# Designs tried in a protein design chat: VHH binders against Glutamate 5-kinase (proB). Part 12

Target 1, 356 residues: Glutamate 5-kinase (proB), of Aquifex aeolicus (o67209)
Amino acid sequence: MRIVFKIGSNLLETDEGDIDLSFLSKLAEGIKKLHSFGDKVLIVSSGAVLSGAKKLGIKEKPKDLTLKQALASVGQSYLMHLYDTIFSNYGLKVGQVLLTKDVFSKEKEERFKNAKSTLEKLLELGVVPVINENDAVAVEELVFGDNDFLAVYVSFMVNADLLVIFSSAGGLKDDKDRIIPVVEDIEKVFKYVRGTGTSFGTGGMRSKLEATRLATTLNIPVIITSKEENILDLRNLKTKGTLFKPSKRKLRNALKVIATLEEPKGIIVVDRGAQEALKAGKSLLPAGVVSVQGNFKRGDVVSIQNEEGLIIGKGKVNFSSEEIEKIKGLKTSEVRKLLNTTKDEVIHRDNMVIFL
Key: E = the ipSAE of ESMFold2; O = the ipSAE of OpenDDE; V2 = 0.75 times the mean of E and O plus 0.25 times the DockQ between their complexes.

## First folded at step 4 (VHH)

Design e2b (from e2 with Y52T K58Y V101D E102R; framework vhh_7sr4_2; at its last look DockQ between E and O 0.39; V2 from the best seeds 0.00; counts 0 for: pae E 16.7 > 2)
Fold by OpenDDE, look of step 4:
Structure e2b (fold): chain B 356 residues (1-356), chain A 119 residues (1-119)
Amino acid sequence: as target 1 above (356 residues)
Amino acid sequence: EVKLVESGGGLVQPGGSLRLSCAASGFTFSDYEMGWYRQTPGKQRDLVADITSGGDTYYGDSVKGRFTISRDNTKNTVYLQMNSLKPEDTAVYYCAAETYDRWSGYDYWGQGTQVTVSS
């Protein structure tokens, strides 16, 4: 079994502001046990900037990019020292892998392959890879919005059997502040994190759910749990937190590539009728398009968004952004006449991933 | 050398059945998703069916309930059972192999086999 552990920055700290060495020790001990069962474990870590700030005695949150990058450099070194030191006590070896978002782009296939190969080799060698974003050199365009997504992409890259996201929340909570033990359909639980005023993808539980949705769409189960979790129980998908089951909708390999490795070049907003049609496995027709954002050409991948602002899928377009702007809301017969085309669909179902 | 060789195509009457086979060689068959596509002159190549390495199957909407894709890893062969054939099923059928590691769709293609449904 291959397991990816995502550890947020706040989990690496105690309430007193120190690095939580106890938690790291617990992880190491747990991983050692997992290794004894033949399992492979990868860690997606965060908190480099914060750790750097602590190391240098800087109390203020950095505002400028250069300082953040510098702090990330110092912090990452410090974190790796801690990982190495603590894990060595349990006979474990660690390796550092720093990634940028572009590693998971179709345009840079070689980088993806190299990263994958490195991780595979580390696992082969019995090493625990510690993965983090390369913040020291990353620019805004190359930054993961959250390491939650990095964890999902890494999970995809190494064909993980389980993604575990550690959270201070301990799991997804319902409207009564109760942890939901199992989620079969992740779309049904977004309501518990909606309305918090947080923008899309800005972190917190919403970000975790968005990442989790992607993971489950990729047929990877996800557990969101606390530091109090029994690591060994995770082998059996037993958790004190929330288990998100893989989507009932399976993706073929080609669609997984669209889901993970194709950077969307725009957004198509669809109406409720189209949303339902897409959910039912239909193609996106011009009649269901409400609006178009971005400048893209035929063959590009775009995000599909509903009227509520939720990203509900990705797909390759059969029309350019300009063409879609002209044909949005039109019936097939009108489209054919206007563009002198035989194409009926904006996005064909075979080239579409729906997250719902 | 990677090779995909299709067989089983031919002429059949509407309502009839055909079974296509694709014999694969030159790669680790069990690690690949296998698929069938079809193409008519002047039109794009369309997915008919595919089967993952894990055995999950997918079908185009037009063939659901009529076609069945299967694989035999011991024989490195993927099959397409086509029942209740219709004239609109007339096309060249292509076998294809795909992995996660490539970005341009299926990695390998067969030469295709003609299927003609006509009274």
Scores: ipSAE 0.016, ipTM 0.354, lowest interface PAE 7.6, mean pLDDT 88
Fold by ESMFold2, look of step 4:
Structure e2b (fold): chain B 356 residues (1-356), chain A 119 residues (1-119)
Amino acid sequence: as target 1 above (356 residues)
Amino acid sequence: EVKLVESGGGLVQPGGSLRLSCAASGFTFSDYEMGWYRQTPGKQRDLVADITSGGDTYYGDSVKGRFTISRDNTKNTVYLQMNSLKPEDTAVYYCAAETYDRWSGYDYWGQGTQVTVSS
């Protein structure tokens, strides 16, 4: 079993604001036991900027990019020392892996291949990879948020069987502040979005749900839980937190690539009727297209948005942006006459991923 | 050269059964997700069934419960057992292999085998 643990910056703190060494020890002991079952474990860790700020006695949340990069440099060194020291007490070896967002781009495939090969080799050697953004050199266009999406992309890269997100909230809570134990349809629970945070944290439950939606669309189960969790139970999908079951619709690998590695070249805005048809697994027809943004060609990947601005999917277009401008809102018969074509769909359902 | 060769199609009465086979060569079969698609004239190919390298299966709603996909990695072959066939199952059935190497970037397709369900 391959398990990815994501640890947010606010979870690395005790209530007193110190780095929570007892949680790291509990995690290491749990991982040692998981290894005895033949499981492989990766960690996606936040907290470099926070750790640097604490080490240098800086108590205000930094906004300046250069200061954040400097604090990340100081903090990353300290964090990896803690991981190595604590994990060594349990006979575990760790390997630092620092990534930028562009590693997960089809346009820069050699970076993806190198990162994947490194992670696979570390797992073969029995090492626990500890993955973070390379914050010291990251610019705004190359960053993830509180690493929730980085954890999903890493999970995709290594074909993880489970993603576990540790959160101070302990799971997704309903409107009565009760932990929801199992979510089968993630769209039904976005209404329960509730903020969490620390002075240095960047994550929230909304962001975690968006990342979780992507992961479950990729057929990866997700658990959101607290540091009070029983680590061994997680391999059996048993949790005191919230289990998000993977989508019942199995996604082809080509569609997983579209969902993760393909940068959209534009946006197609669809009406409510088209949104419902897409949720039902139908292709996007010209009649449902409200507007087109960007310049793109046949075969390019685009984002699909509803009229409220929510990204609801991604897919490869059968027509260029200019052609879609001509045919948007038209019925199939009108499209065939106007473009003298036998193609019916703007995006065929077999080339489309819907996140709803 | 990658090659996918479908067989086992034919004419069958409603309620009957057929078993399609797809023999694969020219790639490491165990690394690929394999699938069956079908196409009627004038429409795009619809996914019928898919099976991962690990054996997880997926079925289109119209065939769930009637069709079964399976694979034999020792014979580099994927199968589609089609039971309780209906006239609407009439189509050309294509075998497909999806690349696990995300950077080589394309699906492989067979030439298709005709399945006709008629009284």
Scores: ipSAE 0.000, ipTM 0.241, lowest interface PAE 16.7, mean pLDDT 82
ESMFold2 (binder alone), look of step 4: mean pLDDT 80; pTM 0.804

Design e2c (from e2 with Y52T V101S E102R S104E; framework vhh_7sr4_2; at its last look DockQ between E and O 0.01; V2 from the best seeds 0.00; counts 0 for: pae E 6.5 > 2, placed apart)
Fold by ESMFold2, look of step 4:
Structure e2c (fold): chain B 356 residues (1-356), chain A 119 residues (1-119)
Amino acid sequence: as target 1 above (356 residues)
Amino acid sequence: EVKLVESGGGLVQPGGSLRLSCAASGFTFSDYEMGWYRQTPGKQRDLVADITSGGDTKYGDSVKGRFTISRDNTKNTVYLQMNSLKPEDTAVYYCAAETYSRWEGYDYWGQGTQVTVSS
């Protein structure tokens, strides 16, 4: 199995503010055992800024961006030293991999292929890759949440069999503060993190659930659990936390690329009738379009958003943003008159990924 | 693309009121603490008010009892109701979306809106 572990700064920090060496040792011991079963393990780690702050004696949250980037530079060195030293005690070798968002772009697909080949070779050599964002040059779209989306993109890149997100929350909790052990349909549990007054977790659980939804849409199971977890149980999808089962909708590779590597050029807002039709596997028709945001051309990828503001999918448009603005809400016959076209759908079902 | 757009600033007489709004997009709004800061020329940016995801608020000493921060997570908007305005409140007011983590992510800032309290 290929297993990606995501470790955030909050899990790397003890209650006393020190780096949690005990957890790193537990993780190394568990990974050694997983290796004995022939499993391959990658780590997506945060903690560079924390580690730099510890090294330099800075106790306050850095609000200066250049200071934060400098701390990450100092801290990445220290963090990798800790990983290397502790993992060596268990006979494990680690390899540092720093990525930027542009690695996950279809426009620069050779960078994606090169990063993938490097990770594959490291796994072949029996090395545990330790992956972090290159904070000195990081773009803001990959910093929503504690590297959760980076972990999903890495999981996609290496065809991971499982993504495990370690969280102080220990899993997704229901409205009675109980950990939900298994989630088969992730859309049915968004209510536990939706809106004001219905959030049952700390900040960051909403973004974790969005990252998890992307992973399960890509047919990758996700476990969210705490550092008290038994590492070996995870290979059997057994957890004290929450197991999110992969989507039953098997996604063609072209749609996985749309979901991950193609950056949306705009947003199309759809009504509830269209949302239900899209969930049922139908194409997006002009009649279901409420509004259009952004400037895009025929063939571009856009995000699909419901009237509540939730992104529910992505797809390639058959019409430009200007054309869609003219035809939104119209029936098919009216569209053909206005645009002199035989195309009826704003987004054809075969070029669309729905996250619902 | 992350955007924070402030509105509602302007010129107001002492004792008057203004309501600032900050519309947010491009990130998961409910995961961020939101805040209002202000800056006069030549001085550092000061906290006016902040509000956590769960609705807990904090205020700067000079505005307690006069200003109220609120948020609407369904509209991705944070508000600052400013009452009993004084000339000392004259500043550029900035909306901020702050990560809840000391060590992770980036804080986002708006372009600012001018508030001027003058006779």
Scores: ipSAE 0.038, ipTM 0.489, lowest interface PAE 6.5, mean pLDDT 85
Fold by OpenDDE, look of step 4:
Structure e2c (fold): chain B 356 residues (1-356), chain A 119 residues (1-119)
Amino acid sequence: as target 1 above (356 residues)
Amino acid sequence: EVKLVESGGGLVQPGGSLRLSCAASGFTFSDYEMGWYRQTPGKQRDLVADITSGGDTKYGDSVKGRFTISRDNTKNTVYLQMNSLKPEDTAVYYCAAETYSRWEGYDYWGQGTQVTVSS
């Protein structure tokens, strides 16, 4: 079994503001046990900037990019020292892998392959890879924004059997502040994190759910749990937190690429009728398009958004952004006449991944 | 040219058996995940069974225990043994090949073969 552990920055700290060495020790001990069962474990770590700030005695949150990058450099070194030291006590070896978002781009296939090969080799050698974003050199365009997604991409890259996200929340909570033990359909639980006024991708539980949705779409189960979790129980998908089951739908390889490696070049907003049709496995027709954002050409991948602003899928378009602007809301017969085309669908079902 | 040619379909009585074959050409067969899908008019195409290059298999819930997918890399052929057939198994069955090539996900399909289960 291959397991990816995502550790947020807040979890690496004690209430007193020190690095939580006890948690690291617990992880190491747990991983050692997992290794004894033949499991492979990868760690997606955060907190480089924070750790750097602590190391240098800087108390204020850095606002300057250069300072953040410098702190990340110092912090990452410090974190790796701690990982190495603590894990060595348990006979474990660690390796550092720093990644940028562009590694998970179709345009940079070689970098993806190299990263994958490195991780595979580390696992082969019995090493625990510690993955983090390369913040020291990353520009805004290359930032994942949240290591939750990094963890999902890493999980995809190494064909993980389980993604575990450690959270201070301990799991997804319902409207009564109770942890939901099992989620079969992740779309049904987004309501518990909606309305918080936070934009998409700004972190917190919403970000975790968005990442989790992607993971489950890729047939990777996800557990969101606390530091109090029994690590060995995770082998059996037993958790004190929340288990998110994989999607019932098998995603084809081509669609996995669209889902993970293709950067969307725009957004198509669809109406409620189209949303339901897409959920039912149908193609996106011009009649269901409400609006289009971005400048893209035929064959590009775009995000599909509903009227509520939720991203509900991704797909390869059969029309350019300009063409879609002209044909949005039109019936098939009108589209054919207007564009002198035989194509009826904006996005064919075979070229589309729906997260719902 | 990539080609997938299905055979073995036909009419069978409930409880009967069929064996579908898919002959593949035009690509390195051993590098591809092979699969069988089925589709009825007006419905989406659903996975019946797939088999990875390494031999790992997955089945749709409705066919588990009744259908078996296998592959012969020496013959570039994937098979679907269908036992205990039911009327609800009536569909056009498609052979598919999936792989990554040139950092693109390829999804090749056969022409399909009709399977009809009826008394």
Scores: ipSAE 0.027, ipTM 0.400, lowest interface PAE 5.3, mean pLDDT 88
ESMFold2 (binder alone), look of step 4: mean pLDDT 80; pTM 0.802

## First folded at step 6 (VHH)

Design n1 (from e2 with K3Q P14A M34V T40A D46V L47V D50S G60S D61N T74A; framework vhh_7b2m_4)
Fold by ESMFold2-Fast, scan of step 6:
Structure n1 (fold): chain B 356 residues (1-356), chain A 119 residues (1-119)
Amino acid sequence: as target 1 above (356 residues)
Amino acid sequence: EVQLVESGGGLVQAGGSLRLSCAASGFTFSDYEVGWYRQAPGKQRVVVASIYSGGDTKYSNSVKGRFTISRDNAKNTVYLQMNSLKPEDTAVYYCAAETYVEWSGYDYWGQGTQVTVSS
């Protein structure tokens, strides 16, 4: 079994503001036991900026990108020293891997292959990789933010059997602040983020659920849980928190690449009827298209967005942006006359990944 | 290593038939859309027919009703049955697969096979 543990910066901190050495020790002990069963573990750890600020005695959160990058540089070194020291007490060896978002893009194919090969070799050597975003060279955009998406991309890269996200909330909570033990359809729980439930908070929690939705679409189960979790129970998909079940539709490799490595060239906005058809496994027809954004050609990958602004999928288009603008809202028979083609679908179901 | 190898081209009289084959190796063939393209002298390469991973097919207007694309996932092979051939069908025919082997997300092409239709 391969397990990826995602640790956010807030989970590394005690109420006193110190780094939670007890949690790191508990994690190391649990990983040692997982290794005894033949399981392999990777850690995606945030906390470099926090660790750097603490190391340098800076009490205020950084306001500018350059200071944040400098703190990450100092803090990454300090954080890895703590991982190495604590894990060595349990006979575990760790290795640092720093990644940027460009590793997970089609245009940087060799970087993806190299990162994957490095992680595979570390696992073969019995090493626990500790992965973080390379904050020191990150661009103005916060590419992975809290690293929830980095954890999903790493899980995809190594073919993980389980992604575990540690959260101070301890799991996904309903309107009455109770942990939901199992989620089979993640779309049904997004409502708890839209101000009808404040268990995790809003804004950042939506982004976190979107990362979880991507992982389950890639057929990777996700557990969101607290620091009090029994690490060994996780290998059996048992948790004190929330288990998000993987999609029952097994995704072929080409669609997993579209979901993860392809940067969309544009956006197609669909109506409610089209959204329901896509959720049911149908192709996207011109009649369901509301609007088109961006300039793209036949064969490019685009994002599919609903009228509420939520990205619900990605796929390879059969028509250019100009062609779709001409055929949007039309029935199949009318499309053939306008474009002199036998193609009816804007996006065929076999070339489309849906996150619903 | 990904390879696509076409066969079955040749010289045929107008009204005749040919069956092209494309043997694939080095990837999970059943996961990918595969298709046939052609390029006539002095013209750009154009799509002829394709078949999705699930078996759905699509055809260009110029060949619909005359050509049939099919796949055999057990043999990692895609076929193009060409009936009622016309001189205008004369071209080099290429097999192509949308493959994401080794996580790169790019298409692979075969070397091509010549089809000549005389009248």
Scores: ipSAE 0.000, ipTM 0.368, lowest interface PAE 13.0, mean pLDDT 82

Design n15 (from e2 with Y106S; framework vhh_7sr4_2)
Fold by ESMFold2-Fast, scan of step 6:
Structure n15 (fold): chain B 356 residues (1-356), chain A 119 residues (1-119)
Amino acid sequence: as target 1 above (356 residues)
Amino acid sequence: EVKLVESGGGLVQPGGSLRLSCAASGFTFSDYEMGWYRQTPGKQRDLVADIYSGGDTKYGDSVKGRFTISRDNTKNTVYLQMNSLKPEDTAVYYCAAETYVEWSGSDYWGQGTQVTVSS
């Protein structure tokens, strides 16, 4: 079994503001037990900027991008030293892997291949890779946010069997502040994310749910849990937190690429009837298209949005944006005549990923 | 020219066994994750089993413990050993060669082989 553990900056701190060495020791002990069953483990760890600020005695939150990058450099070194020393007490070896967003884009195919090969080789050697964003050279300040999406992309890259996200909340809570033990349909639980307006009271739970939705769409189950979790129970998908079940639709790799690595070049807004048809596994027909945003060509990937502004999927279009403007609302025979084509679907179901 | 040539399908009684083979050519076999998918009429293709470059395997929930996927890199061939077959396993089985590196959106697929489990 391959398991990816995602650890955010806040999870690395004790209530006193020190690095949580007890948690790292617990994690190492658990991973050693998982290794005894032949399981493979990767860690996606935030905390470089935080660790650097602690090391240099800087108490104010850095606002300057260059200072954040400098702190990440100092902190990444310190953080890896802590992983190495603590994990070695349990007979575990760690290896640092620093990734930038461009590794997960179409323009850098060779970088993705090289990163994947490196991670595969580390796992074969019995090493636990500790992965973080290369913050020292990152151009965009919050490219991976709290690394929730980096953890999904890494899980995709190594074909993980489980993604575990540690959270101070300990799982997804309902409106009565109770942990929801199992989620079958993630779209039904987005309503429990608080913080409409100026801030999110859940401290990043929306980011975790959006990353979880992507992971479950890629057929990867996700567990969101606390530092009090029994690591070995995770092997059996048992948790004190919340288990998000993977999508029932098993996706081929071309669709996973559409979901993850392809940047959409436009938006197609669909009506309620089309949304229900897409959720049922049907293709997108011109009659279901309400509006088109952006300029794109045949074969480009676009986002599919409902009338409420929610992105519900992505797919590769059979028609350009200009062509879709002409055929929206038309019958199949009219479409074929107007565009001199045998195709009548805006997006074929085999070239579409639906998140609902 | 990329080719995936499947063999081993057929009619078998419930509780029986079949071994599917897929011979691959025209690409670097070791760069590809190999898998078996199945499809019944009116439904999308469903994953049966995958085998990755590192040797790790993944199975669909309905076939765990009954099916085994393996690969032979000297022959550029992937296999699916199907044991304890059930009527619900009746489908067209497709061999697939998939990669995350080539972004063309083109998976390589075999032409499919029919498996029928009936008394």
Scores: ipSAE 0.000, ipTM 0.422, lowest interface PAE 10.9, mean pLDDT 83

Design n16 (from e2 with T99V V101T Y106F; framework vhh_7sr4_2)
Fold by ESMFold2-Fast, scan of step 6:
Structure n16 (fold): chain B 356 residues (1-356), chain A 119 residues (1-119)
Amino acid sequence: as target 1 above (356 residues)
Amino acid sequence: EVKLVESGGGLVQPGGSLRLSCAASGFTFSDYEMGWYRQTPGKQRDLVADIYSGGDTKYGDSVKGRFTISRDNTKNTVYLQMNSLKPEDTAVYYCAAEVYTEWSGFDYWGQGTQVTVSS
């Protein structure tokens, strides 16, 4: 079994603002036990900037990008030293892998393959890869703002059997502040981020749910849990937190590429009727289109959004943004006449991934 | 309990203006850095604007010169004035309160408000 653990900066910090060495020790002990069963583990870890500030005795939050990148450089070294020292106490070896967002681009397929080969080799050697964003050389438009998505992309790259996201919340909570143990339909639980009246870390949980939705669409189960979790139970998909079950639909690799490696060029907003049709596996028709945003050409990949602002899918368009503006709301026969085309679908089901 | 309540989102024409508001409660507002982030479909959260407790501001390159962040400590509210809106500004906008000890991301987030710029 391959397991990816995602650890955010907040999870690495104690109440006193120091790095949580006890948590790292607990994680190492658990991983050693997982290894004894033949399982393979990867870690996606934040915390470089925090670790750098601690190392340099800087108490003030960095104000500029250059200082943040410098702190990440110092902190990445310090953080890896802590991983190495603590994990070595359990006979584990770690290896640093720093990735930028462009590794997960269709235009940079060779970089994806090279990173994949490196991770596969590290796992073959019995090493635990510790993966982070390459903050020192990150450019603004390519920066992973939230390593929850980096963890999903890594999980996809290595064909992970499970993604575990650690959260101070300990899982997804319902309207009565109770942990939801199992989620089969992630669409039904997005309301708990927006409608519960709890605003603590709402954006953090929303990011985790959006990343979780992508992972489950890619057929990877996700567990969101606390630092108090029993690591060994996770191999049996048992948790004190929330288990998100993978989609029952097995995606072809072409659709997984659309979901992960294709950068969307625009947005198509669909009505409720179209959303239900798409969930049922149907193509997107012009009649279901409410609005179009961005500038894109035939064959580009776009995001599909519902009227509530939730991204529900991605797909390759048969029409440009200008053409869709002309045909939205029209019947098939009217579309063919207006655009002098034999195509009648905005996006064909075979070129579309639905996340819900 | 910390709570961030956003308002002011909606549909506007290209070239138009819109003002977002975020009312904060449950903490000492004046001690916190406040910010606006936006999430474009299929992308991770991007910084739009930050305002520090002392009033200093920072903007994302794509909005500099068009958007203005401000705060009113007497009303515990942070604002984002958006001018010369473009279709590419379409996104869900999130209000955030940032604590010093969290060096990446924000400690508290609002529920988000949709801004759509379309003709």
Scores: ipSAE 0.000, ipTM 0.121, lowest interface PAE 20.0, mean pLDDT 81

Design n17 (from e2 with T99I V101T Y106H; framework vhh_7sr4_2)
Fold by ESMFold2-Fast, scan of step 6:
Structure n17 (fold): chain B 356 residues (1-356), chain A 119 residues (1-119)
Amino acid sequence: as target 1 above (356 residues)
Amino acid sequence: EVKLVESGGGLVQPGGSLRLSCAASGFTFSDYEMGWYRQTPGKQRDLVADIYSGGDTKYGDSVKGRFTISRDNTKNTVYLQMNSLKPEDTAVYYCAAEIYTEWSGHDYWGQGTQVTVSS
């Protein structure tokens, strides 16, 4: 099995603010045991900025983007030295892989293929890849932000069997501060990270749940757990934290590409009736379209947005932006007559991914 | 969803005072470091003031002694009391929330409020 471990900066830090060498040692020991079963492991690690600040003796958290990028440059070298030194004590070899967001774009498919080939070769050589965002060269508009999403994209790229996200919370907690052991429907648990009426809620958990929703949509199970986890139990989907089960709807590869690699060329805003129909697995009809944003052609991928501005899906359009502007709100018979076409759906259900 | 809503901005004369408020929702407010930043057109945001979860404060050099940051964990609100305002304090002021122990953090930002100091 292939397992991706996502380690945030918070998990690399002790309560005293030092790098948690004990956690890295426990992780290495667990990975060595996983390797003995023939499992393959990748690590998506934050912590470059933290490591750089420690290396340079900077006591205060940097808030300037350029300073963060400079610290990440210094810290990435130091962090990799720590991974290499600690993992070598367990007979493990590590390799650095730095990725930018543009690697996960359909328009730059060759970069995705090259990164995938590199990761596959490292796994073949028995190496544990340690992956991070290439902060030193990342353009502001192309920054991942939180490595939770990078971990999902990497999991997709290598066809991971499991994504494990480490969290100081140790899992998703309900309104009585109890860890929820299994989540089958992630939509129903988002309420536990929002204010008013819940005692649980952190911004960090929101990001983890959004990334988890994408991963489970891609048919990858996710475990959110603490540093106290038994690494070997994870291979059997057993955890002290929360297991998020993959979506029961098997998503074909073309839809996974739409969900991850296709950059939307525009936005179609739908009404409430259309949103409910889409959630029920129906196609998007012209009658449900409220507005169109951007310029796109037949066959392009667009985002589907509700009237509140929430992105609820993505799909490949049967009509151009100009054509949809003319047919929005019309009945099927009127659409066929106006556009001289047999197609009556703006987006067919088989060419659409819904995130709700 | 984390939401930060600023209020209290406006036009004041040099030497005047303003109090900015930032109402927060969608997270456990008491666990977060709260801050105020300001931005003039074409420049990146500069730190004005921070207040940590434990109450310790930090100020930008240009505002030290004139501005005071405070928080009310019962009301999920952070405040910036601005005294002895100068024309160079003219900027859009942004409220921010981040997790103190997380270096990459989750930097949540409000939409900003305009402060203009002019006669």
Scores: ipSAE 0.000, ipTM 0.134, lowest interface PAE 20.9, mean pLDDT 81

